# Ledger of designs, part 27: VH-VL binders against p57417

Target 1, 135 residues: p57417
Amino acid sequence: MNNLIDTIKKIENILYSLERILKQECHNLLKSKTSNEEILELIKRKKILFKKLIILSQDRLCLEKEYNIFPPYESNNKLNNYWKKIINTCLILRKLNLKNKIIMNKKFYLNQRFLELSSSYKKSVTYNLDGNLEI
Short names: E, the ipSAE of ESMFold2; O, the ipSAE of OpenDDE; V2, 0.75 times the mean of E and O plus 0.25 times the DockQ between their complexes.

## First folded at step 14 (VH-VL; framework fv_regdanvimab)

Design s4 (at its last look DockQ between E and O 0.06; V2 from the best seeds 0.00; counts 0 for: pae O 11.4 > 2, placed apart)
Fold by ESMFold2, look of step 14:
Structure s4 (fold): chain C 135 residues (1-135), chain A 122 residues (1-122), chain B 110 residues (1-110)
Amino acid sequence: as target 1 above (135 residues)
Amino acid sequence: QITLKESGPTLVKPTQTLTLTCSFSGFSLSESGVGVGWIRQPPGKALEWLALIFSDDDKYHTTSLKTRLTISKDTSKNQVVLTMTNMDPVDTATYYCAREPYDSEGSYFDYWGQGTTVTVSS
Amino acid sequence: ELVLTQPPSVSAAPGQKVTISCSGSSSNIGNHYVSWYQQLPGTAPKLLIYDNNKRPSGIPDRFSGSKSGTSATLGITGLQTGDEADYYCGTWDSKLSAYVFGGGTELTVL
């Protein structure tokens, strides 16, 4: 179980880092004086974090099957709390990434990665919440 | 241009703590996405991966030894340190440090140190 | 235990070709990129193949890699006596959250 908890924590940290990067991207987009070096560094950092996310997402899925526990991890309060934070951050990133759409030449790659992670959340909401939900 | 070198004691007693330092040049852990890992090889046996640390301080340890291993970095000194507690004669091995680059899709080690042989006596 | 299985040894005459297999599972080879390492006697391992089939600079094209399903293969053509070494496959394993090496294959050039 510790491998799954560690994996979830690593995912949370990466999503937090991505949120900071996408906010910095938005800030730099709105400025009239932005160097190419600043933009290229942010793109490089995003690519590295997405590579890590792909691996960690595979780790999470494999460990979920191994331990027979699935989002939103109702039987483990620690995992459930991390999962709530992860889903909230994914929704923020999805919104922010769509706002920054024009700058990202690889829109499909980014949206596909966020969609893959957030699709587990939509399944959980469908089974756990039976009411009006605003996205 | 890129080099890594392991240093530390070559002989330790059982129950002691082993501390190994990887000193490297030609790259920096201030570079996004790069990592340094530790691999050991007991005499006549296969390679065994131990631990890995990335430039953003993300860390991984082999599960079987996780409670005994600590990995850390000093970016300003271009060093990565591995600590292994409670050494036992079965831990006798050559210990390597190696670089994981950031510019590919998979995980792998492109540059290796020459290794340092550590004997755990009794 | 052994996560990646390799034959313990393989041999062939100079000029011939050999293949070395690496058998794993969906938690490793099936979902992650494979690398191969050469370890000449008394030396540190050296990267031969990364990302399943790519060669780093300085590795001749007679070394090749491939992956199918949960298995990977290292191919060596035009075998030379200098190719006598141990060969290891390696990849990430999602179940272990760790990198894993195969048990190694000793290549003998007859």
Scores: ipSAE 0.352, ipTM 0.770, lowest interface PAE 3.4, mean pLDDT 85
Fold by OpenDDE, look of step 14:
Structure s4 (fold): chain C 135 residues (1-135), chain A 122 residues (1-122), chain B 110 residues (1-110)
Amino acid sequence: as target 1 above (135 residues)
Amino acid sequence: QITLKESGPTLVKPTQTLTLTCSFSGFSLSESGVGVGWIRQPPGKALEWLALIFSDDDKYHTTSLKTRLTISKDTSKNQVVLTMTNMDPVDTATYYCAREPYDSEGSYFDYWGQGTTVTVSS
Amino acid sequence: ELVLTQPPSVSAAPGQKVTISCSGSSSNIGNHYVSWYQQLPGTAPKLLIYDNNKRPSGIPDRFSGSKSGTSATLGITGLQTGDEADYYCGTWDSKLSAYVFGGGTELTVL
């Protein structure tokens, strides 16, 4: 059970990092002139974090099966509390990411979706400044 | 003409909460992309960035003081407020608010208040 | 360890040229625009250079900025006594998601 808790904590930390990056991305995008280099760097960082999330999600799923407990972890108050936080953070990130996509599309005339977060983190989608999806 | 002015107590007791207000004119936080930040400078020391808030209410804080800092805005009053809890003598400094402009490529502060000196002492 | 490193002090005679360096890491100065601030004794900082090499209105062309890799440089030509001040570089840090100032450089006019 401790392993699952640790995994959930790691997920939470990654989400926090993503929040920071997305906010920074928003800030940059709101500038009259946006540095492509800065955006590219943020994209790279996002990719790394999403990869980590995928790995952690896989770990989580394995541990859930092992312990026979699943979200929202109603049988475990501690896990349930962490999960609530994760869900809340994910909601915030989704909204922020949507905002960024809208700004990005308007500014750079991209017709493709950008990084999307899922509550399950089963799929991670990234794209470059050209609007091409990078999986 | 763009102006910023800091206001608040100049003397704070240890463990108390500092509340500073930045009143500004010549621009509005209703404008997309504009931000207002707080920077402090202890006597004889370097500038230290504390926090930044944008028109869309996105907020940034220095990591070292994140748990102690809160930044908020009142767009209707053209004010930004910084609160810092559990003040300590080490927090004695001149506190500045400054504008981060929208019409820029990078992040910088183009207009500054004159600063307000805050002393933390028992 | 300072995220942005500046020399503590520089000095030169009137009329000469001085340069102030600002060095950082790839997570900050390497990927973001650098700004410079002048702080005269007893006054608030003043924006001197923004976006690596742009001057705000009112800043004379004696002041210049440049950036290469993870290093930025402020140049001051035709040094005047009135240029005696502290100079700070600043940039956004991608890793910290924070604005960061350098440690400052004290310029003395001999």
Scores: ipSAE 0.000, ipTM 0.603, lowest interface PAE 11.4, mean pLDDT 86
ESMFold2 (binder alone), look of step 14: mean pLDDT 95; pTM 0.964

Design s5 (at its last look DockQ between E and O 0.58; V2 from the best seeds 0.72)
Fold by OpenDDE, look of step 14:
Structure s5 (fold): chain C 135 residues (1-135), chain A 122 residues (1-122), chain B 110 residues (1-110)
Amino acid sequence: as target 1 above (135 residues)
Amino acid sequence: QITLKESGPTLVKPTQTLTLTCSFSGFSLSEYGVGVGWIRQPPGKALEWLALIFWDDDKYHTTSLKTRLTISKDTSKNQVVLTMTNMDPVDTATYYCAREPYGSEGYYFDYWGQGTTVTVSS
Amino acid sequence: ELVLTQPPSVSAAPGQKVTISCSGSSSNIGNHYVSWYQQLPGTAPKLLIYDNNKRPSGIPDRFSGSKSGTSATLGITGLQTGDEADYYCGTWDSKLRAYVFGGGTELTVL
């Protein structure tokens, strides 16, 4: 059970990092003179974070099966509390991502390309093919 | 050019603690997605993964040795340190540090040190 | 214990094709990308394949990787004497939360 808890904590941390990146992206996009280089760097960082998130998610799923416990973890208060935080963060990320997509689309007409993640991530439940967070 | 080099004692007594240092160049652990891992190989045997540390200080250890292993990083020095307590002759092996890169889909090690041979003997 | 299973040895003549299999449980190969390493005698391992089928710079196209289900395969065409080495597969295991190597395969060029 400790491994699952640890995994969930790691997921939360990654999501927090993603939130920071998305906020920075938003800030950059709203500038009168948006730096494409900076945007690309942020996209790179997002991809990297998503790689780790995907692997952590796979770890979570595997451990859930192992321990026979599943979201929203009603049988475990600690896990349930973490899960609530994760869900809340995901909602925030979804809103931020959508906002950024709109701004990027209007500004660069490259929203699909900029939001493109790895093939494996596109198939994930986290983001759809359009780059929207689905968690 | 990316390089890694392992350093530390080549001879350790049983029950003593092994401390190995991985010094690297050509990359930094401040870079997003970068990790450094330790792998060992007993003479004539297969590779065994030991530990992995990432740029964000996230750490993983092999379960069988989790209580004995500690991995840490000094980003300013471009070093990763592995400590293994209560060494035993069975821990005799060549120890490698290797880079886990960013920008790919899975975890793997693309650059390796030459390895350092550690013998545990009385 | 979760183990990646490789044949202990394979052999072929120069110019021929060889394949090395790597089989594991659904918790590792089934869910994660596989990498392959070459270890020449007395040297450190070298990355050959990552993300199932991608080659690092400098690796000849004679080397190829594939994955299907819980099995991965390394292919070597146009076998050369210099290919004589040990080959290891590796992947992440979600249950163990660890990187896992296969047992290794000794390739002999006849």
Scores: ipSAE 0.796, ipTM 0.909, lowest interface PAE 0.6, mean pLDDT 90
Fold by ESMFold2, look of step 14:
Structure s5 (fold): chain C 135 residues (1-135), chain A 122 residues (1-122), chain B 110 residues (1-110)
Amino acid sequence: as target 1 above (135 residues)
Amino acid sequence: QITLKESGPTLVKPTQTLTLTCSFSGFSLSEYGVGVGWIRQPPGKALEWLALIFWDDDKYHTTSLKTRLTISKDTSKNQVVLTMTNMDPVDTATYYCAREPYGSEGYYFDYWGQGTTVTVSS
Amino acid sequence: ELVLTQPPSVSAAPGQKVTISCSGSSSNIGNHYVSWYQQLPGTAPKLLIYDNNKRPSGIPDRFSGSKSGTSATLGITGLQTGDEADYYCGTWDSKLRAYVFGGGTELTVL
């Protein structure tokens, strides 16, 4: 079980790093004096973090099957608490990515990956017509 | 030009702690996404992955040796250190460090050191 | 026991082609990218193939890689005596949370 908890924590850390990058990307996209070098560096860092996130997601799915426990991990308070934080961060990242895509000629870097990470939780979350989260 | 070089003792006694240093040039662990790993190869046998550390200090260790292995980095010195406790004759091997690059889809090791042979005395 | 299974040896004549297989499971080859390494006698391993089928700079196109299901294959055409070496597949394993190598394949030319 410690391997799954460690994997979930690593996922959380990557998501926090992505949130910071997406916020910095938004700021730089709205700033007319921003250099192309800064934007290209942020794009590179996002791709690198997505690589790690995809691999960690495979680790999580494999370990879930091995331990026969699944999101939202209701039978394990520690995992459940980490999972709630992960889902909240994924929703924030989705909104930030959509904003940045609109500004950046609708380029699509993140939407599919964040939806896949939260796919098991999706059954318990509802969106209204404006894309706002309802529980 | 990317190079890695392993250094440390070539002879250790059973129960001693082995400390190996990987010194590298041509890249830095401040580079986003990069990692350095350790692999060993007993004489005449297959490669065995031991541990990996990334630029953000994220770490992995082979499960069978996890309680014996510590991996750490000093980014300013371009060094990665592997420590293995309680050495045993079965740990006699050539030890390699290698770079895990960024900007690709999977994990792999693109540049390797020459290796250092460590013999654990009887 | 080995997580990734390779034939212990293969052989062929100069100029011919050979394939080396690597068999795993869904926790490794099935969901992760495969790499291949060449180890010439007395030397450190060298990367030949990454991301299943990509060659780093300096690796000739007579080396190729592919993956299907839970198996991967290294192909070598136009065999040369300088290709005599041990060949290892490698990939991530999500159950072990570790990188894993195959047991190695000794290639003999002629």
Scores: ipSAE 0.734, ipTM 0.883, lowest interface PAE 1.1, mean pLDDT 87
ESMFold2 (binder alone), look of step 14: mean pLDDT 93; pTM 0.955

Design s6 (at its last read DockQ between E and O 0.50; V2 from the best seeds 0.77)
Fold by OpenDDE, last read:
Structure s6 (fold): chain C 135 residues (1-135), chain A 122 residues (1-122), chain B 110 residues (1-110)
Amino acid sequence: as target 1 above (135 residues)
Amino acid sequence: QITLKESGPTLVKPTQTLTLTCSFSGFSLSEYGVGVGWIRQPPGKALEWLALIFWDDDKYHTTSLKTRLTISKDTSKNQVVLTMTNMDPVDTATYYCAREPYDSEGYYFDYWGQGTTVTVSS
Amino acid sequence: ELVLTQPPSVSAAPGQKVTISCSGSSSNIGNHYVSWYQQLPGTAPKLLIYDNNKRPSGIPDRFSGSKSGTSATLGITGLQTGDEADYYCGTWDSRLRAYVFGGGTELTVL
């Protein structure tokens, strides 16, 4: 059970990091002069975080089966509390990600850099209401 | 160029604590996605993963040795330290540190140190 | 006992093709990317394959990797005497939350 708790905590931390990055991305996209290099760097960081998140999610699923406990973890207050935070953060991430994509599309649609960035976005992770990651 | 180098005692007495340091260059643990792991290999036996630490200070340890192992990093010195308590002759092995890269889908180790041989003996 | 199972040894003549299998489970190979390492006698391991089938720079195309289900395979074509070494598969295990290696395979060039 401790392994699952630790995994959930790690997931939470990664999601917070993603939130920070998406906010920074939004901030940069709203600037009159947006740096393509900065945006690319943020995308790179997102990809890295997604990698870790995917692996952590796989760990979570495996441990859930092993311990026979599943979201929203109603039988465990600690896990349930973490899960609530995770779900809330996922909702925020979904909104931010959508907003950033819209802004990026409007701003860069007609240039080659947009195409490069767009290709990198194809593997962006979406969060569903169940807390599952869809890539 | 990326390099890693293990350093520490080569002879340890039973029950003593082993401290190994991995010094590296060509990359930094401040870089997103980067990790450093420790792997050991007893003489004539298979590789055994011990621990892994990431840029964000996320840590993993092998379950069998979890209570005995501590991994830490000093980003400013480009060092990762492994501590293993209560050493036993069975812990005699070559110890490697290796880099876990950021530009990939899975975890693996792309650059390895040459290893340091640690013998546990009275 | 080992989380990842490899044949203890394989042998072939120069110029031939060999395959080394790595068998796991759903918690490791089934859900995670596999890597392969070569260890020449008296040396540190060297990465051969990562992410199931990708080769690092400097690794010849004679080396290939594949994954299917809960098993992975390393292929070596045009076998050379210099390929005589131990080979290890490795991957993440979600149940253990650990990186795991196979037991290793000794390749002998006849």
Scores: ipSAE 0.896, ipTM 0.957, lowest interface PAE 0.4, mean pLDDT 92
Fold by ESMFold2, fold request of step 16:
Structure s6 (fold): chain C 135 residues (1-135), chain A 122 residues (1-122), chain B 110 residues (1-110)
Amino acid sequence: as target 1 above (135 residues)
Amino acid sequence: QITLKESGPTLVKPTQTLTLTCSFSGFSLSEYGVGVGWIRQPPGKALEWLALIFWDDDKYHTTSLKTRLTISKDTSKNQVVLTMTNMDPVDTATYYCAREPYDSEGYYFDYWGQGTTVTVSS
Amino acid sequence: ELVLTQPPSVSAAPGQKVTISCSGSSSNIGNHYVSWYQQLPGTAPKLLIYDNNKRPSGIPDRFSGSKSGTSATLGITGLQTGDEADYYCGTWDSRLRAYVFGGGTELTVL
């Protein structure tokens, strides 16, 4: 049983770290000048934490079967309390991830709008094979 | 160039505590996702994983030796330390430290030290 | 008893192909990625394969890996006398919450 409790604690730690990263991502995306290196580092860290979470999830599932105990762990108060914290944190992470996705999409749409306006002002100035100006 | 090197006593007596240090260069445990592990190999026998410590101080120990093993790190010195209590002649082995990299789907060890042979004898 | 089972030895002539099996369970190979290590006589282990079938830089493509179900296989083609070594599979085991190695396979080049 101690192995399952330890696994759940490790999962909580990863989820908390992911929450911090998603909050940092949101802060970075809201800047008028977004640092590409900071965003790329945050993406890298999310992938690393997700790797650990996937492995820990397999640990949890395997130990649950071995000990014949399953979420929400109603028969074990300590595990039940940890599980409730995990569920609440997962809900927070889903909200933060959706928020960041919306901000990113708006930022992308603004870039497209800027490109459209820039193109219209230049009127597609080109040169033909003879070197003559075409508008 | 990534290198790891094990250091510590080569001869210990039964019941003594073994302390091994892994000194490494070319990477740091400040790097997100990186870990360092310890593996031993008794003479003529298979590899046996012992412990692993990650950049965030997350730790794992082989179950059979968990009460005897302590793993710790000093990131500023680029060192990882393994301590094993109550040594017994069956613990005679070559001890390796190795790096666990971040850029993969699974856990594995990409760079290994040369190993240090520890003999446990009266 | 070993968690991951490998044949104790295999042999083949230079230029031939050899395969080394690694048999486990759903708690390890079935749900986790497999790595393979080569240990030349008197030396430390060296990574050959990670994430089931990927080669690190510097490993020739005559070394290959695969996984099916709860079993993994290391393939070596174009066998050379310098390939004479012990070979270990390794992976995470979720029941033990530990990394595990197979018992090792001694490759003899005839």
Scores: ipSAE 0.830, ipTM 0.928, lowest interface PAE 0.5, mean pLDDT 88
ESMFold2, look of step 14: ipSAE 0.805; ipTM 0.920
ESMFold2 (binder alone), look of step 14: mean pLDDT 95; pTM 0.962
OpenDDE, look of step 14: ipSAE 0.872; ipTM 0.950
ESMFold2, look of step 15: ipSAE 0.792; ipTM 0.914
ESMFold2 (binder alone), look of step 15: mean pLDDT 95; pTM 0.963
OpenDDE, look of step 15: ipSAE 0.872; ipTM 0.948
ESMFold2, fold request of step 16: ipSAE 0.800, 0.798; ipTM 0.918, 0.917
ESMFold2 (binder alone), fold request of step 16: mean pLDDT 95, 95, 95; pTM 0.964, 0.963, 0.963
OpenDDE, fold request of step 16: ipSAE 0.893, 0.887, 0.867; ipTM 0.956, 0.957, 0.958
ESMFold2, look of step 21: ipSAE 0.824; ipTM 0.924
ESMFold2 (binder alone), look of step 21: mean pLDDT 95; pTM 0.962
OpenDDE, look of step 21: ipSAE 0.876; ipTM 0.948
ESMFold2, look of step 22: ipSAE 0.827; ipTM 0.928
ESMFold2 (binder alone), look of step 22: mean pLDDT 95; pTM 0.963
OpenDDE, look of step 22: ipSAE 0.854; ipTM 0.952
ESMFold2, last read: ipSAE 0.815, 0.816, 0.802; ipTM 0.926, 0.920, 0.920
ESMFold2 (binder alone), last read: mean pLDDT 94, 95, 95; pTM 0.962, 0.962, 0.962
OpenDDE, last read: ipSAE 0.892, 0.891; ipTM 0.957, 0.956

## First folded at step 15 (VH-VL; framework fv_regdanvimab)

Design t1 (at its last look DockQ between E and O 0.56; V2 from the best seeds 0.76)
Fold by ESMFold2, look of step 15:
Structure t1 (fold): chain C 135 residues (1-135), chain A 122 residues (1-122), chain B 110 residues (1-110)
Amino acid sequence: as target 1 above (135 residues)
Amino acid sequence: QITLKESGPTLVKPTQTLTLTCSFSGFSLSEYGVGVGWIRQPPGKALEWLAFIFWDDDKYHTTSLKTRLTISKDTSKNQVVLTMTNMDPVDTATYYCAREPYDSEGYYFDYWGQGTTVTVSS
Amino acid sequence: ELVLTQPPSVSAAPGQKVTISCSGSSSNIGNHYVSWYQQLPGTAPKLLIYDNNKRPSGIPDRFSGSKSGTSATLGITGLQTGDEADYYCGTWDSRLRAYVFGGGTELTVL
């Protein structure tokens, strides 16, 4: 049982670290000028933490089967309390991740629209110069 | 260039405590995601993983030796220390430290030290 | 009793292909990434394969790895006498919460 409790504690620690990273990502995305290097570092750290989380999740699933106990761990007060904190943090992370995706999509969409308009303008000029010297 | 080197006593008496130091260069445990592990190999036998320590001080120990092992780090010195209590002749082995990198999906060891041979005898 | 099972030895002539198997369970190979290590006589292990099938820089593509179910395989083609070594598979085990190595396979090139 101590192995499952320790695994759940490690999961909680990773989720807290992810929450901090997603909040920092949101902060950087909302700035009018943002460092590409800082965003890339946060993406790297998320990947690293997800690696550990995926491995810890497999640890949890194996130990649950071995001990024949499953979320929300109603028969063990320590595990139940940790699990409730984990669920609450997961809900927060889902909201933060969705918010960050929306901000990124808006910035990407506007950038693509500008590039498309720039390309269309140049193509019209080239095409008209071949024919009639107009835009 | 990444290098690791093990140091410590080469001869230990039964019941004594072994302390091994891994000194490394070319990387730091302040790097996000990086870890260092200890592996041993008894003469003519297979590799046996002993412990991990990560940049965030997260730790794992092999179950059979968990009560005998302590792993710690000193990031400013680029060192990781393994302590094993109550040594026995069956613990005679070559001890390696190795780096666990961050840029992968699984755990593994990409750079290894040369190893240090520890003999446990009276 | 080993968590990961490898054949104790394999042999083949220069230029031939060999495969080395590593059998485990769902708590290790089945749900985690496998690595392979080469240990030349009298030396420390060296990484050959990580993340099931990826080669670090400097490892020639005649070394390959694969995983299926709870088993992993190291393939070596164009066998050379310098390939004589012990080969170990390794992976995480979630039940033990430990890294585990196979028992090792001694490759002999005749």
Scores: ipSAE 0.790, ipTM 0.911, lowest interface PAE 0.7, mean pLDDT 87
Fold by OpenDDE, look of step 15:
Structure t1 (fold): chain C 135 residues (1-135), chain A 122 residues (1-122), chain B 110 residues (1-110)
Amino acid sequence: as target 1 above (135 residues)
Amino acid sequence: QITLKESGPTLVKPTQTLTLTCSFSGFSLSEYGVGVGWIRQPPGKALEWLAFIFWDDDKYHTTSLKTRLTISKDTSKNQVVLTMTNMDPVDTATYYCAREPYDSEGYYFDYWGQGTTVTVSS
Amino acid sequence: ELVLTQPPSVSAAPGQKVTISCSGSSSNIGNHYVSWYQQLPGTAPKLLIYDNNKRPSGIPDRFSGSKSGTSATLGITGLQTGDEADYYCGTWDSRLRAYVFGGGTELTVL
């Protein structure tokens, strides 16, 4: 049971880390000048956290079966409390992720439209190394 | 260039505590996703994973030795330390430290130290 | 008891193909990526394959990895005398919450 508790706690911690990253991503995306390098780094970190999360999730599932205890862990108050936090954080993450996707898509769309417009006026518009438009 | 090197006593008496240090270069445990693990190999036997420590201080230990093993890191020194208490002749082995990379889907060890041979004998 | 099972030994002549199997369960190979290591006599292990079938830089394409179900396989084509070594599979085990190695396979080049 201790292994399951530890696993759940680790999952919680990873989710908190993801929340921080997504918030930072949102902040960066809302900047007038978004650094592609910073975004890429955040993506990298997200990927790393997801790796750990996937493994932890598999651990959880395996241990749940072994201990014959499953969410919402009604028979264990400690696990139940962690699980409530996990669920709450997951809801937050889902909202943040969706928000970030929307912002990113809008920004991309606007950039593409601008490039198309510039092209129509025979202007050369490119992206610099930072991913920002050079006019 | 990534390198790892194990250091510590090569001879330990039974019941004593073994302390091994892994010194590494070419990477840092401050890097997101990076981990360092310890693996041992008794003479003529298979590899045995012992423990993991990650950049975020997350740790894993083999269950059979969990009560005897402690893994820690000093990021500023680029070192990972493994301690094993109550050593027994059965713990005689070559001990390796190895890096777990960040850019992968699974856990694995891409760079290894040369290993240090530890003999437990009275 | 070993969680991952490998044949204790395999042998083939130079130029031939050999395969080394690694059998596990749903708690390990079934749900996790497999890695392979080569250990030449008297040396530290070397990563050969990671994430089931990916080769690190410097590993020749003679080495290949595959995974199906709860088993993984290392393939070596064009066998060379220098390939004589011990080979280990490794993966994460969710039940044990540990990285696990196979028992190792001794490859002899005839």
Scores: ipSAE 0.862, ipTM 0.942, lowest interface PAE 0.5, mean pLDDT 92
ESMFold2 (binder alone), look of step 15: mean pLDDT 94; pTM 0.959
ESMFold2, look of step 20: ipSAE 0.787; ipTM 0.907
ESMFold2 (binder alone), look of step 20: mean pLDDT 94; pTM 0.957
OpenDDE, look of step 20: ipSAE 0.859; ipTM 0.946

